# VHH binders against Protein BPS1, chloroplastic (BPS1), part 2

Target 1, 306 residues: Protein BPS1, chloroplastic (BPS1), of Arabidopsis thaliana (Mouse-ear cress) (q9lmm6)
Amino acid sequence: ASSISKLVPKEKSDILTVSWMKQAMESLCETHNGIKTLITDLELPVSDWEDKWVDVYLDISVKLLDLCNAFSSELTRLNQGHLLLQFALHNLEANSPQNLSKAQSSLDSWKQHIVSKNPRIENCRAILSSLVQTLNLPKVKNSAKGKVLMRALYGVKVKTLYISGVFAAAFSGSSQNLMYLTVSNELPWAQSFMEVQNTMNAEIKNIFLSDGLTVLKELEAVASGVKKLYPAIQQGSIDPISLQPLKDSVTELSNGIDLVSKEVDCFFKILLSGRDTLLENLRSMGASTLQATSPKKAAGKNYRGF

## First folded at step 17 (VHH; from r2 with S35H D62A)

Design v4
Fold by ESMFold2, fold request of step 23:
Structure v4 (fold): chain B 306 residues (1-306), chain A 119 residues (1-119)
Amino acid sequence: as target 1 above (306 residues)
Amino acid sequence: EVQLVESGGGLVQPGGSLRLSCAASGFTFSSYWMHWVRQAPGKGLEWVATIKQDGSEKDYVASVKGRFTISRDNAKKSLYLQMNSLRAEDTAVYYCARGPDWSGWFDYRGQGTLVTVSS
């Protein structure tokens, strides 16, 4: 409950910010790292997993990696757009009519760039829908350790799906990606999650109703600053000191994007490392179950119980 | 296939010089504005310099103006960056990039060459 409640920012205006996105990814990294500790504490190594748990883990993890790649693609796209802002600011400081015309053209191109669709983000809805359709609390019989692990993984999946849906909505500029997850009421954290989701979704929908160019606060702050400068650009003269607010918002946006990108990359590495470890364990188990001195194993099905 | 291949990076002391080169192939080099763009570790892209198709117009970010010189040789399909009086803050991967106009926007860039400025 405590981990989930940290998703709600202190200020309503901080919902759908790049700063919040950084914090949300940090939280996901902590949560996914915690699963390794849980597996160790339960003394339930991968070698003791049922095959169906392995198959589910591999399917989910590849889909989460695909989401990370989509998010990184959008962050890279926004980062390249930053070149247009840098060039525009360079020319605004030069302040000649020719330089102001170049600056205006670069700013117009930036505005078109930030609202254009990213096909990889548009595909996130399909990935998220697939993951939601498999969102269930597995029934685990005669394995108390397995039951604890599967309940923890369910909670991790719920948190990851909700945060990923918010990211997809923010990056696409469409509330259609915003999800309402229904979770099992038998878990102690379920009510707390539903309250967080209700609070967050309500505020996010209000932000999508606002009259702005984008829904990300830092990006909209730059767009607003650009809009405020257009009259002076038309007049052919810019007071250099009046540029400082725009310069500050551009720096804040750039730094925020860098930090979110770092956290998305961190999350990707955690998922990849977990997947690689599982696959290596499966290769090792396959090698250890074969007798090198025997011509053939007896024909038959599966290992007998533990 | 469009290719831009950077070379000339390396380790240099502060105050030193380096000359970066970029070999272009697979497109009409003389039809494009060319740019140098750099990226410090963990940071976003920074525009460095721009040169017009015929070399008649050049522009530089303020932090490198007077120290760096962009040039091109359309016959050799090559772009260059002469970097003098190098500083620690110039440490970055430097990319050769082509674009449609003067804005620093690019539709293709190379793999980059690392420049490290330290003692």
Scores: ipSAE 0.575, ipTM 0.857, lowest interface PAE 1.9, mean pLDDT 83
Fold by OpenDDE, last read:
Structure v4 (fold): chain B 306 residues (1-306), chain A 119 residues (1-119)
Amino acid sequence: as target 1 above (306 residues)
Amino acid sequence: EVQLVESGGGLVQPGGSLRLSCAASGFTFSSYWMHWVRQAPGKGLEWVATIKQDGSEKDYVASVKGRFTISRDNAKKSLYLQMNSLRAEDTAVYYCARGPDWSGWFDYRGQGTLVTVSS
């Protein structure tokens, strides 16, 4: 419950910032690592898992890896766009007619790049929908530890799904990816989550109603800065001082993207590691079973007939 | 198929020199601007250098000016980056990139070559 409440920033204006995104993804990393710890603390080896628990984990983990890949691809795309900004700023600083023309071309290309759609991000909707469709709390019979595990996994799924939806919405520029999850009222944190979700989603929707080029605050700041410079570029004279706001915005965006990228990579590694560990354990179990079923070669008593 | 293959990366001490090469194939090399970009560990992509189709124009990021030299051989379909006075901050994967115009946009880049500057 406390973890989910942390998703609500102190200031509403911090929603859909790269800083918030970093924190949200970091929180996911912590949450998923916490599951590993929980499994250890429960002393519940994979050999004691029901098949359905394994299936749930494997299904969720694969889909989350796909989402991570999509997010990583978008961050990479944004980084590529950042090169145009760097080049533009470089030419703007030179302040010759030719350099200004180059800069304008770079900025135009950047705008075009930013408004272009990423197919991987567009596919996030399908992945998210699939996860939502299977968002149920499994019934666990005759295993107290199993019950705890399943509840934890359910909570992690809910949190991850919601945050992923926000990311997908932010990156796609479409509120359609924003999730409205229904959590089982049997869980003590359910109400708190619903409140957080409602609060966050309301603010996010308001951001989407803005007339900006993008919903990401830092990216929009760059866009706004670019827009402000166009008249000067066209006039063929740029005051170096007038470039500073754009420089600052570009730097902030770049740094933010780097931080978010690191967290996404971290999350990817956590997921992959968890999955690999589970699969390795399963394989080891299978190997042990095969060894046990290998018939002891009956030592043929060679009855040498005297 | 468009291909850009970087080479020449490696470990070098501070103050050392390296020459990177990029072999281009599958397109009309002489029709494109070419760029070097780099990515330091944990950082985003950074523009390093640009060269015009005929080599008449060259440009560099400020941090490498005077140390790096971009060149091209259109007959050999090759791009080069001479790196002198290397610094620790130059440590990165270096990519050759194809630019269709002077905007700095690139539509294709190679797999990169790692340059590590360390004592």
Scores: ipSAE 0.735, ipTM 0.907, lowest interface PAE 0.7, mean pLDDT 91
Fold by OpenDDE, look of step 17:
Structure v4 (fold): chain B 306 residues (1-306), chain A 119 residues (1-119)
Amino acid sequence: as target 1 above (306 residues)
Amino acid sequence: EVQLVESGGGLVQPGGSLRLSCAASGFTFSSYWMHWVRQAPGKGLEWVATIKQDGSEKDYVASVKGRFTISRDNAKKSLYLQMNSLRAEDTAVYYCARGPDWSGWFDYRGQGTLVTVSS
């Protein structure tokens, strides 16, 4: 419950910032590491798992990996755009007519790049929808440990799905990816989650209603900075001092993207590791079963016929 | 398939020199602007140097100007970065990237080569 509440920033204006995104992804990393720890603490070997538990884990993990890849791709794309900004700034600093023309070209290219769609991000909707469709709390019979595990996995799924939806919405510039999840009221944290979701989604929707090139705040800051400079560029003279706000915005965006990227990579690794561990355990179980079913070759009593 | 393979990275002392190479394949190398970009630990991607198709135009980020030299051999489909007077702040993974024009746009980059400048 406490982890979910942390998604709400102290300032509403921090929603959909790269800083918030970093923290959100970091929180996911922690959450998923926590579930691994829980599994260990429960001392519930995979051999004791019901097939449905395994299926739930494997299904969630693979889809989350796909989402991570999509997010990573978008972050990479944004980083590529950063180079255009760097070139633009470089040429703007030179402040010759030729350099200004080059700068304008770079900025135009950047604008085009930013408004372009990433098909991987667009595909997130399908992945998210698939996860929502399977968002249920499995009934566990005759296993107290299993029940704890399933509840934990359910919670992790809910949290991950919501955050991923926010990311997908932010990166796509479409609120269609924003999730409105219904959580089982049997869970003590359900009410808290719903409140957080409602609060966050309301604010996010407001952001989407704003007039801007993007909903990412740092990216929008860059866009705004660029827009402000265009008249001067066209006039053929730029005050070097006037470049500083854009420089700062570009730097902030770049640093933020890098931080988010690192957290996404971390999350990817956590997911992959968890999946691999499970699969390895399953393989080992299969091998043991095969060995157990291998008929003990009856030690042929070598009747040494005297 | 488009490939850019960087090489020449390594550990060097401050004030030292390195020459990076990029081997290009899978595209018409001579038709593209080529770029070096770098990413320092904990920092974002940074443009370093750019060279026109025929090598007639070169540009550098301010921090490396006078120390680094970008060059290309179209016959060998190779891009080079001579780095002199290396500094600690030059520590980064260096990437070769291709671009269609002077705008700074690139559509493909290599896996990178690590340059570490340390005493």
Scores: ipSAE 0.450, ipTM 0.784, lowest interface PAE 1.2, mean pLDDT 90
Fold by ESMFold2, last read:
Structure v4 (fold): chain B 306 residues (1-306), chain A 119 residues (1-119)
Amino acid sequence: as target 1 above (306 residues)
Amino acid sequence: EVQLVESGGGLVQPGGSLRLSCAASGFTFSSYWMHWVRQAPGKGLEWVATIKQDGSEKDYVASVKGRFTISRDNAKKSLYLQMNSLRAEDTAVYYCARGPDWSGWFDYRGQGTLVTVSS
């Protein structure tokens, strides 16, 4: 629980950064791997799971995979935009009127590309809303081990939902995806989480009030550098040393996007592996267990099409 | 349906040469600028080279200039990249890409062909 407070940066400008997003996703990977260890330590194999625990896991995991796909789609989109920046820098260094015209065109296209909407990101609000609708701490009647597992999964879901909401807000450029979660007060970490959420959301809202092209700090640094160079491009004369700040910001952005992409892919693989293992165990159990009208049956769930 | 199929990748020693080919189909090849872009393991896309519709204008990223040559054959609907004096940092998946202009921007990219430069 205390790991959430470590996600609060020392300065407001350090929230909504690609660097922070990398660290947040690393934290999610660690948290989700910890569930595997907990299941092992509890000696609670899938064969002992109640039907509703299976439903909770499958519903959460498929929706989280969809979020990962949306985030990866946006990171890929931003990565392709870097081709325009690379080409622009190449032409700015050549510094002839024809090259400066090409550079300006590429920079204009980059600005349009960065502000365009990604439909996959626009859909994240619906996915997050559906996860919030099922955010509850279920009662566990027959298993102390089940109670520990469900409390751990609840905490993991809360952390994942909040971080995913921040990602969705950052990528969409809209605070509409920013989550204001209410969590069960019976958990010892609930007050700490609510305080962290309120502090971070207030800072994020202030960033959205700014007049920048984008809310991601590394993207805005590039956009600011581009804006500063436009007058020199129009005059037809670029000082070589004046390009270095833009080059540095483009490199920082590119490296940051690469690192976030790696962590999102890691998270996707963790979720997919856990889901595939559960589904394989359920197929094995279905082949060997008696057919029943058991209340454990997950009515309406599609195990294949999650 | 637009298709771009790269070939010619493989393992090569430093200092060696390799020629990449790209077969295009499903569109008017001569109407598009063509590009080579590459992606090193764990990295983003890097623009490598660009060639105009008629082949009259070519441009290269500084790190490959003088070592790589882009060319096209509009009659065969094919794009090529001759890679000489290969270095370890050239290791990447190389993509054939089509676009509307001289920038490295593309609207279609192939599956790519892996080039590994190692002893």
Scores: ipSAE 0.565, ipTM 0.853, lowest interface PAE 2.0, mean pLDDT 82

Design v4
Fold by OpenDDE, last read:
Structure v4 (fold): chain B 306 residues (1-306), chain A 119 residues (1-119)
Amino acid sequence: as target 1 above (306 residues)
Amino acid sequence: EVQLVESGGGLVQPGGSLRLSCAASGFTFSSYWMHWVRQAPGKGLEWVATIKQDGSEKDYVASVKGRFTISRDNAKKSLYLQMNSLRAEDTAVYYCARGPDWSGWFDYRGQGTLVTVSS
């Protein structure tokens, strides 16, 4: 519950910043790692899992991996755009008419690049919708530990879906990707989540109503900086001092993208490793069942923790 | 199929030199600007050097200027990057990239070659 409230930045203006995105993704990493820890702490071996639990985990994990890949692709795309900015700045600093012309071309290309759509991001909506469709709290009978696990997984799913929706909305430039999740009031954190979601979504919607090139604050800052320089570029004279704001914005964006990318990669690895661990455990169980028809050599219970 | 294959990367000590090569195929090499870009560990892509189709124009990022030399052989469909006085900060995967115009945009890049500068 406390982790969800942390999604609300202190300043509303920090919503849809690369900084916020980093923190949000970092929070997901922590949350998912926490689930691994929980599984370990519950001492609930996979052999004791209901098939349904396994299926839920595997289904969610693969879809989340797809989302991660989509996000990574967009970050990579943005990073590619950064090269144009670098090149533009380089030419702007050279202060020749030819260099200014090149710079303008680079900036034009950058603008075109930024407004272009990423099919992988566009596909996020379908993935998210699919996950929402299966967003239910499983009823667990006769397993207290199982109940705890399922509730935890449900919470993680809700949090992950919401954050992923925000990412998808931010990257697509479409508010249609924003999730409005309904959480059962039976859960103690449900009210808190709903409040956070309402607060965040309201602000995000406001951001989408803005006339900017993009909804990402740092990217918009770059766009704004570029816009401010265009008249000077066209006039063939640029004051080197006037480039500093754009340089700073470009640097901030680049650094932010790198940080978000790292967290997305981290999240990807966490998901992959979790999935791998589960699959390995399942394989081992299958092998043991086949061996159980052979004489019981006491294979030491290698509790490979998630 | 368009292909760019980088080679020449490796481990080198600070102050050392490396020559990277890029073999191009599947397109008219002489019709394109060519670029070197690099990606340091945990960092985004960085533009390194650009060369015009006929090699008459070359440009470099400030940090490598005077140390790196970009060149091309259109007959061999090859791009080169001579790297001298290598520094730790030059550690990166280096990519050859095809540029359709002088904007610095590239539409295709190779798989890259790793350059590690370490004592």
Scores: ipSAE 0.735, ipTM 0.905, lowest interface PAE 0.7, mean pLDDT 91
Fold by OpenDDE, fold request of step 23:
Order: structure tokens, then C-alpha cells, then sequence
Structure v4 (fold): chain B 306 residues (1-306), chain A 119 residues (1-119)
């Protein structure tokens, strides 16, 4: 419950920043690692799991891996765009008519690249929708530990879905991916989550109403910086001092993307490791069962017939 | 199918030299700008060098200027990067990339070759 409130930044203007994205993804990493700890603390080995619990975990985790891949692909795409910015800045610094023309071409290509759609991000909607459709609190009978586990998984799913929706919305430039989740009132943290969701979504919607090229703050800063330089580029004269704001913005964006990428990779690894561990345990259980069912070779009493 | 295959990477000491090669196939090599880009561990992509179709224009990122030389052989459909006076900060995966125009944009890149500069 306390982890959800941390999603609200101190300043509303920090929503949909690369800094916020980093923190949000880091929080997911912590949350998912916390589940592993919980399982250990509950002393609930996989052998004691109901098949349903295993299925829930495996279903959620594979879909989350797909989302991670989508996010990674978008971050990679943004990095590719960053090369255009680097090249543009390089040519702007050269300050010849030909170099300025090249720079302009690079910047135009960058704009086109940034507004282009990523099919993997577009597919996030389907994945998110699928996860929402199965967003229910399973009823667990006759297992107190199981009940605790399922509640925890449910909470993690809710948090992950919400954050993933925000990421998908931010990367796609469309609010269609923004999630409005309904959480059961039976859960003590439900009200808090709903409040956070409402507050965050309201602000995010306001950001989407802006006339910017993108909803990511650092990316928009670059776009704005580029826009400010265009007149000078067209006039064929650039003051080197005038390039500094754009340089700073480009650097900030690049660094932010790198940090977010690292956290996404971390999250991916956590999910993969969790799946691997579970599957390994299942495999080992199967092997043990087969060994137990192997008929003790009846020691053939060699009746040496006298 | 368009292919770019980088080679020549390896471990080298600071101050050492390496020559990277890129073999192109599946397209008209002489019709494209070619680029070298690199990615250091945990960092994003960085532009390194660019060469025009006929080799008449070459450009470099400031940090490698005077140390690296980009060249191409259109008959062999090959791109090269001579790297001299290598530094630790040059450690990266190096990629050959195809550029359709002079904007610095590339539409295809290879799998890369690792260059490690370490004492």
C-alpha cells in the first residue's frame, strides 16, 4: 500500500518525466522482488502450491515480459533518434552553409522519427487489456498462506498494470493505454490506490491536452530547443552560445533514457528469474513423483528349486 | 536480404590500434552513405564516423578525430574503420550502419563487433 503512494511525485510537473519513469520502474522491481521474499517468508514451497496459483503466476509473468520487450524496443528507438540529434549538433557547430543544411535534414528526420509509431508499443494495449480481463482476486479455500500469496499477487498485478499503462500511454503518445483499474473494496489499500490513480490520471490527461510534439517532458524540451534554432539555421548563421540549451536537453534526455532502460532490463531479469525458478521447481517435482511411482523392482526370490 | 557483418574487434591495450571491417551484401553499396556507430556498456548509441558514397566526404565525432579513419571500397562492398591511439573510453560494440542520405539517418545496422580497450 505504501508503495503506491510513492508513485505520486512531489511536483505534478514531474509526471511523465524520465526521472519519474525510472523511479516507477525501480518501484516495480522492488515490488516483484518483494514477492519472492514473501514466498520465502511464508514457507510456502511450490510443491504446496495449487495448480491455479502456478497458472496465475506464469500467465502474468509472460505477459509482463512482453510489455518489457515493448518498452525496451521503444527506448532503443529513442536512442536511435538520439544519433540524429548528435549528428545535427555536430553539423551546427561547424557553422557552414552546407553543414547547416545537413543539420536541418537531421533534425527533420528526427522529428519524423519521434512521431512515428512503434508496433510493439501499439500492441501493449492488447496485452494490458488481456491482463485487466483477468484482474480478479482469486478465492482461496483452506490455505491461509495461499490466501496471503494471492492477495499479494493481486496487488502486484494492479500496480504493474497501472504503471505499464502509463508507460504505454507515454511512449505511444496516446491516452488510450491509460488504465482505469477497479480494485476490490475488500482490500485495505484499495481506496488509496483509487485516489492515486485518479490524481495521476487527471494530471496525465492534462499533459495529453498540450500542443507538444510529445508528452515526455525531456523529449519535448529537445523539440522546443530545436524549434527555437530553426530560424537561425534558415538564416545561415548560428551563434554557438545558442546551441547550449539544446545540447543540455539532448544530454538530459539521453541520460534519462539510459537510466530507464537499465531499470526495464532489471525488471525483465526479475521476471525471467522468477519464471525460471518456478519452472525448475515444477520440473523437479515431476521427477520426484516419477521416482516415487517407479515400482520397487520386486526382488525376484530366486527360488533355487531343490 | 540486406546484410552488414562487422569484424576486427577484440582486446587491445591503450595506445593500440585496430582495424574494423564491415562486409555489405544484398544492396547497392555504392549508393549509400555509410556510418560507424558505437555503444558503450550501459550507454546509448553514439555516432562515430560517416563517409559519402564516393568517399569524397568524411566526418568524425570530435572525440575520435585525428585517431580514427573511415574508408570504403565500393568494389569489395566493404567499409573500414582504422582506429589508432585507442583509449579506454573507446570500449564499445561497434556497428556498421547504412545511410540512405546525408542526414545521418541509418535504416540498417549490423550485429556489431566488440572492441575492448584495457590495460
Amino acid sequence: as target 1 above (306 residues)
Amino acid sequence: EVQLVESGGGLVQPGGSLRLSCAASGFTFSSYWMHWVRQAPGKGLEWVATIKQDGSEKDYVASVKGRFTISRDNAKKSLYLQMNSLRAEDTAVYYCARGPDWSGWFDYRGQGTLVTVSS
Scores: ipSAE 0.735, ipTM 0.907, lowest interface PAE 0.7, mean pLDDT 91
Fold by ESMFold2, last read:
Formats: structure tokens, sequence, C-alpha cells
Structure v4 (fold): chain B 306 residues (1-306), chain A 119 residues (1-119)
């Protein structure tokens, strides 16, 4: 729970930035890796897990992998749009009437591209709703170690759901994906989480009420810089020095998207690795005369390969 | 089905040269602008070069101009990138891509070929 306080940025202007998204995803990676350490410290190998704990883990991990694929798809879409910005800047620097016409066309296409809907992001609401419906603190009767593990997994799920909801809201441009989770009052971190959620959600809703082209700060900075250059493009002459603010914004956006993409990929790998390890342990523990007690799902589509 | 297959990547020392090829099939190759786009490890896509349908117009990102040459052979349905004076920063996966215009935007790209420039 103490790590969730780090999600609140020092400045309100840092909310819904790509930089913040990188930090949030890093925090998820750390949190999920911490479960592996906890299982080791509890000396609670998978062979000691009840079947219902296994089923819950496998169901949640598949849905989280689907969310990661959706997020990677949107990051890839934004990255492809960056080609239009690169080509536009190239032609603005060349600064002939033919080049300026090409640049304007590329910038117009980029604006249309960034407002386009991504069906995979639109589907995130269904995935998140399904995860919320199964958000509960399981009752554990006969295992002190199991109780500790289930409480920790519940906390990980709450944090992951909240951050994923913020990502889905930011990428969709709609506050409809913004989560208002209610958590078990038995847990010592519950009040702290609710306070962080309320603070963050209030700021995020304020950002959605602004009249920008997008809610992601780095994308909006580029859009604003493009708008400021249109009069000079129409006049047919661009001072190379006047391009520098837009170039800086494009570089900042590109670097930020790269860093978030790396962290989403890292999170995907952590989830996939944990899932594969569990499934391999279950196969080795199953008696030859017994049915498998876990889903036989293969890895989903590999959106990171795009 | 549309298919773009890149080849010619590999390991090369700084200052060296490579020639990339792209074999196209499943579409009218001569009707499309063709592009080379690259992706360095952990980075986003970067536009490298573009060539018009008839080969009469070419353009390059500033960092490769004078070192790289894009060309096409419409009879062989092939796209090429001659890369000279290679630098460490040219290390990337290089994609062959087709698009409707000069902008570097693409509706199809290949699986890419890795170029590694290191000493």
Amino acid sequence: as target 1 above (306 residues)
Amino acid sequence: EVQLVESGGGLVQPGGSLRLSCAASGFTFSSYWMHWVRQAPGKGLEWVATIKQDGSEKDYVASVKGRFTISRDNAKKSLYLQMNSLRAEDTAVYYCARGPDWSGWFDYRGQGTLVTVSS
C-alpha cells in the first residue's frame, strides 16, 4: 500500500502524462514481482495451492494479458502516427512551397489519426468490468500462509485494476473507463487507497473537462505546437529556429511513448512468465490418472511483435 | 494476400555497407509509394526513405541523406536500400512498407530485417 502513494505526482500538471504512465507501469511490475518473493518467503509452493486459488490466478492473468495487448496496440498506433510528424518536420525544415504543402498534409493526417478510436482500447471496458465483478477478498479458513497470500493478491489486483482503468481512460479519451473501486475495509491499506483514488480521480476528471484535442499532455503539446505553425505554413516560409519548440515536443512524446511501451512489455512478460510457470508446475503435479485442474489456454496474440 | 519480405540485414562494422532488399507480392507494386522505416531497440518507428511509384521522386531523413539510396525495380516487384558509411545509430530492424503517398504512413509492412552496426 505504501507504494500507491508514489502514484500521486508532485505536480498536478503531471497527471495523465506519458511520464506518469511509465512510473505507474514500473510500479505494477515491482508489485507483481513482489508476489513471487512473498510466495518464496511464505514457503508456499504451488504444490500447496488450493485449486480455487489457481483458477482465480489463471483467470485474472489472462485478462491482464489482454489489457496489456490493448495498451501495446494503442502505443503502436501512436508510434505509427509519429511517422507523420517526422515526415512533416523533415519537410518544414526544407521549407519550399512543395515541401510545406506535403508537411501540412502530413500534419492534417496526424491530427485525424490521433483522434481515431482504437477498437482494442474500446474493448477494455468489458475486460475491466469482468475483473471488477470478481474483485473480492477470498475467505481462507485453514491456512495462515494462504490468508496472507490471498490478502496480498487482492491488493495487487486492486492496484492493477485501478492503474489499468486510468490507462484505459487516458487512451480512450473517455472518463467512462475511470475506476471507482470499493475495497474490503478489513485491510489496513484500504483507507489510504480510497484517498489516493479519490484524489487522482478528481484531478483526472478535471483534465477530461478541458477542451484539448487529447487528454495526454505530451500529445496535446504537439497538437498545440502544430496549430501555432499553421499561419507560417500558409505564408510559405518557415524560420528553422521557430521549429525548435515543436521538435522538442515531438522528441519528448516519442521518448515517453518508447518508455511506456517498454514498461508495458515488461509487465506483459512478468504476467506471462508467472502464468507459464504456474501451468508447468500444475502439469508436473497432476497424477497421470487425474484431469488437469487449470485452463489449457495458450498465449494470446503477440501484439508486441507489431 | 499482400506480402513484403525484407532481406540483406546482418552484422557490420561502422563505416561498412549493406544492401537491403524487399520482395513484394499480392498487389500491384507499381501503384504504391514505397518506404523504408526502421525501429531501434526500445525506440519507436523512424521514417528513413521514400520512393514514388515510378521511382522519379525520392526523399530521405536528414541523418541518412548522402549515405543511403532507395531504389525500386517495378518489373521485379522489388524495393532496395543501399546503406553506406553505416554508423552505430543506424542499428535497427528495417521494414519495407507500402503506402498511398509520400508521407511515410503505411498500410502494410514486412516483418523486418535486423541491421546491427557495432565494432
Scores: ipSAE 0.544, ipTM 0.847, lowest interface PAE 2.1, mean pLDDT 82
Fold by OpenDDE, fold request of step 23:
Structure v4 (fold): chain B 306 residues (1-306), chain A 119 residues (1-119)
Amino acid sequence: as target 1 above (306 residues)
Amino acid sequence: EVQLVESGGGLVQPGGSLRLSCAASGFTFSSYWMHWVRQAPGKGLEWVATIKQDGSEKDYVASVKGRFTISRDNAKKSLYLQMNSLRAEDTAVYYCARGPDWSGWFDYRGQGTLVTVSS
């Protein structure tokens, strides 16, 4: 419950920033690591798991891995755009007519690149929808530990879905990916989550109503900086001092993307590791069951000849 | 199929030199701008050097200017990067990239070769 409130930045303007995205993804990493710890602490071996629990975990984990891959692909795409910006800035600094022409071409290419769609991000909607459709608190009978586990997994799923939805919305430039999740009021954290979701979504919607090239704040800052330089580029003369704001924005964006990428990679590894551990345990269980069914070789009664 | 295969990477001491090569196939090499880009650990991609189709124009990121030399052999369909006076900050995976125009855009890159500069 306390982790959800951390998603609300101190300043509303920090929503859909690379900084916020980093923090949100970091929070997911922590949350999922916490679940691993919980599983260990519950002393609930996989052998005691109901098949449905295993299925739920495996289904969620594979879909989340797919989301991570989508996000990683978009971050890579943004990094490629950064190369254009770097090259543009380099040529702008040279300030010759030819260099300015090259710079303009680079910036035009960057604009085109930024507005292009990523099919992997577009596919996030389907993945998210699939996960939402199965967003039910499982009923657990006759297992107190199982109940605790399922509740925890449910909470993690809710949090992960919401954050992933925000990422998908931000990267796609479409508010359609924004999740409005309904959580059962039986859960003590449900009200808090709903409040956070409402607050965040309201602000995100406002951002989407803006006339910017993108909804990511740092990316928009770059776009704005580029826009401001175009007249000078076209006139064939740029004041080197006038480049500094764009340089700063480009650097901030690049650094932010790197940080978000690291957190996404971390999250991917956490998910993969958890999944692999579970699958390995299942395989081991199967092997043990087969050994148990192997007929005990009749211990040959060594008739010690009395 | 378009292929770019980088080679020549390795471990080198600070102040050392390496020569990277890129073998191109599956396209008209002489019709494209070629680029070297690099990615340091935990960092995004960085542009390093660019060369025009006929080799008449070369450009470098400021941090490598005077130390690195980009060249190409269109007959051999090969791109080269001579790296001198290597520094720790030059540690990265280096990629050969194909550029369709002078904008710095590339549409294809190789698998890369690792350059590690360490004492």
Scores: ipSAE 0.762, ipTM 0.916, lowest interface PAE 0.7, mean pLDDT 91

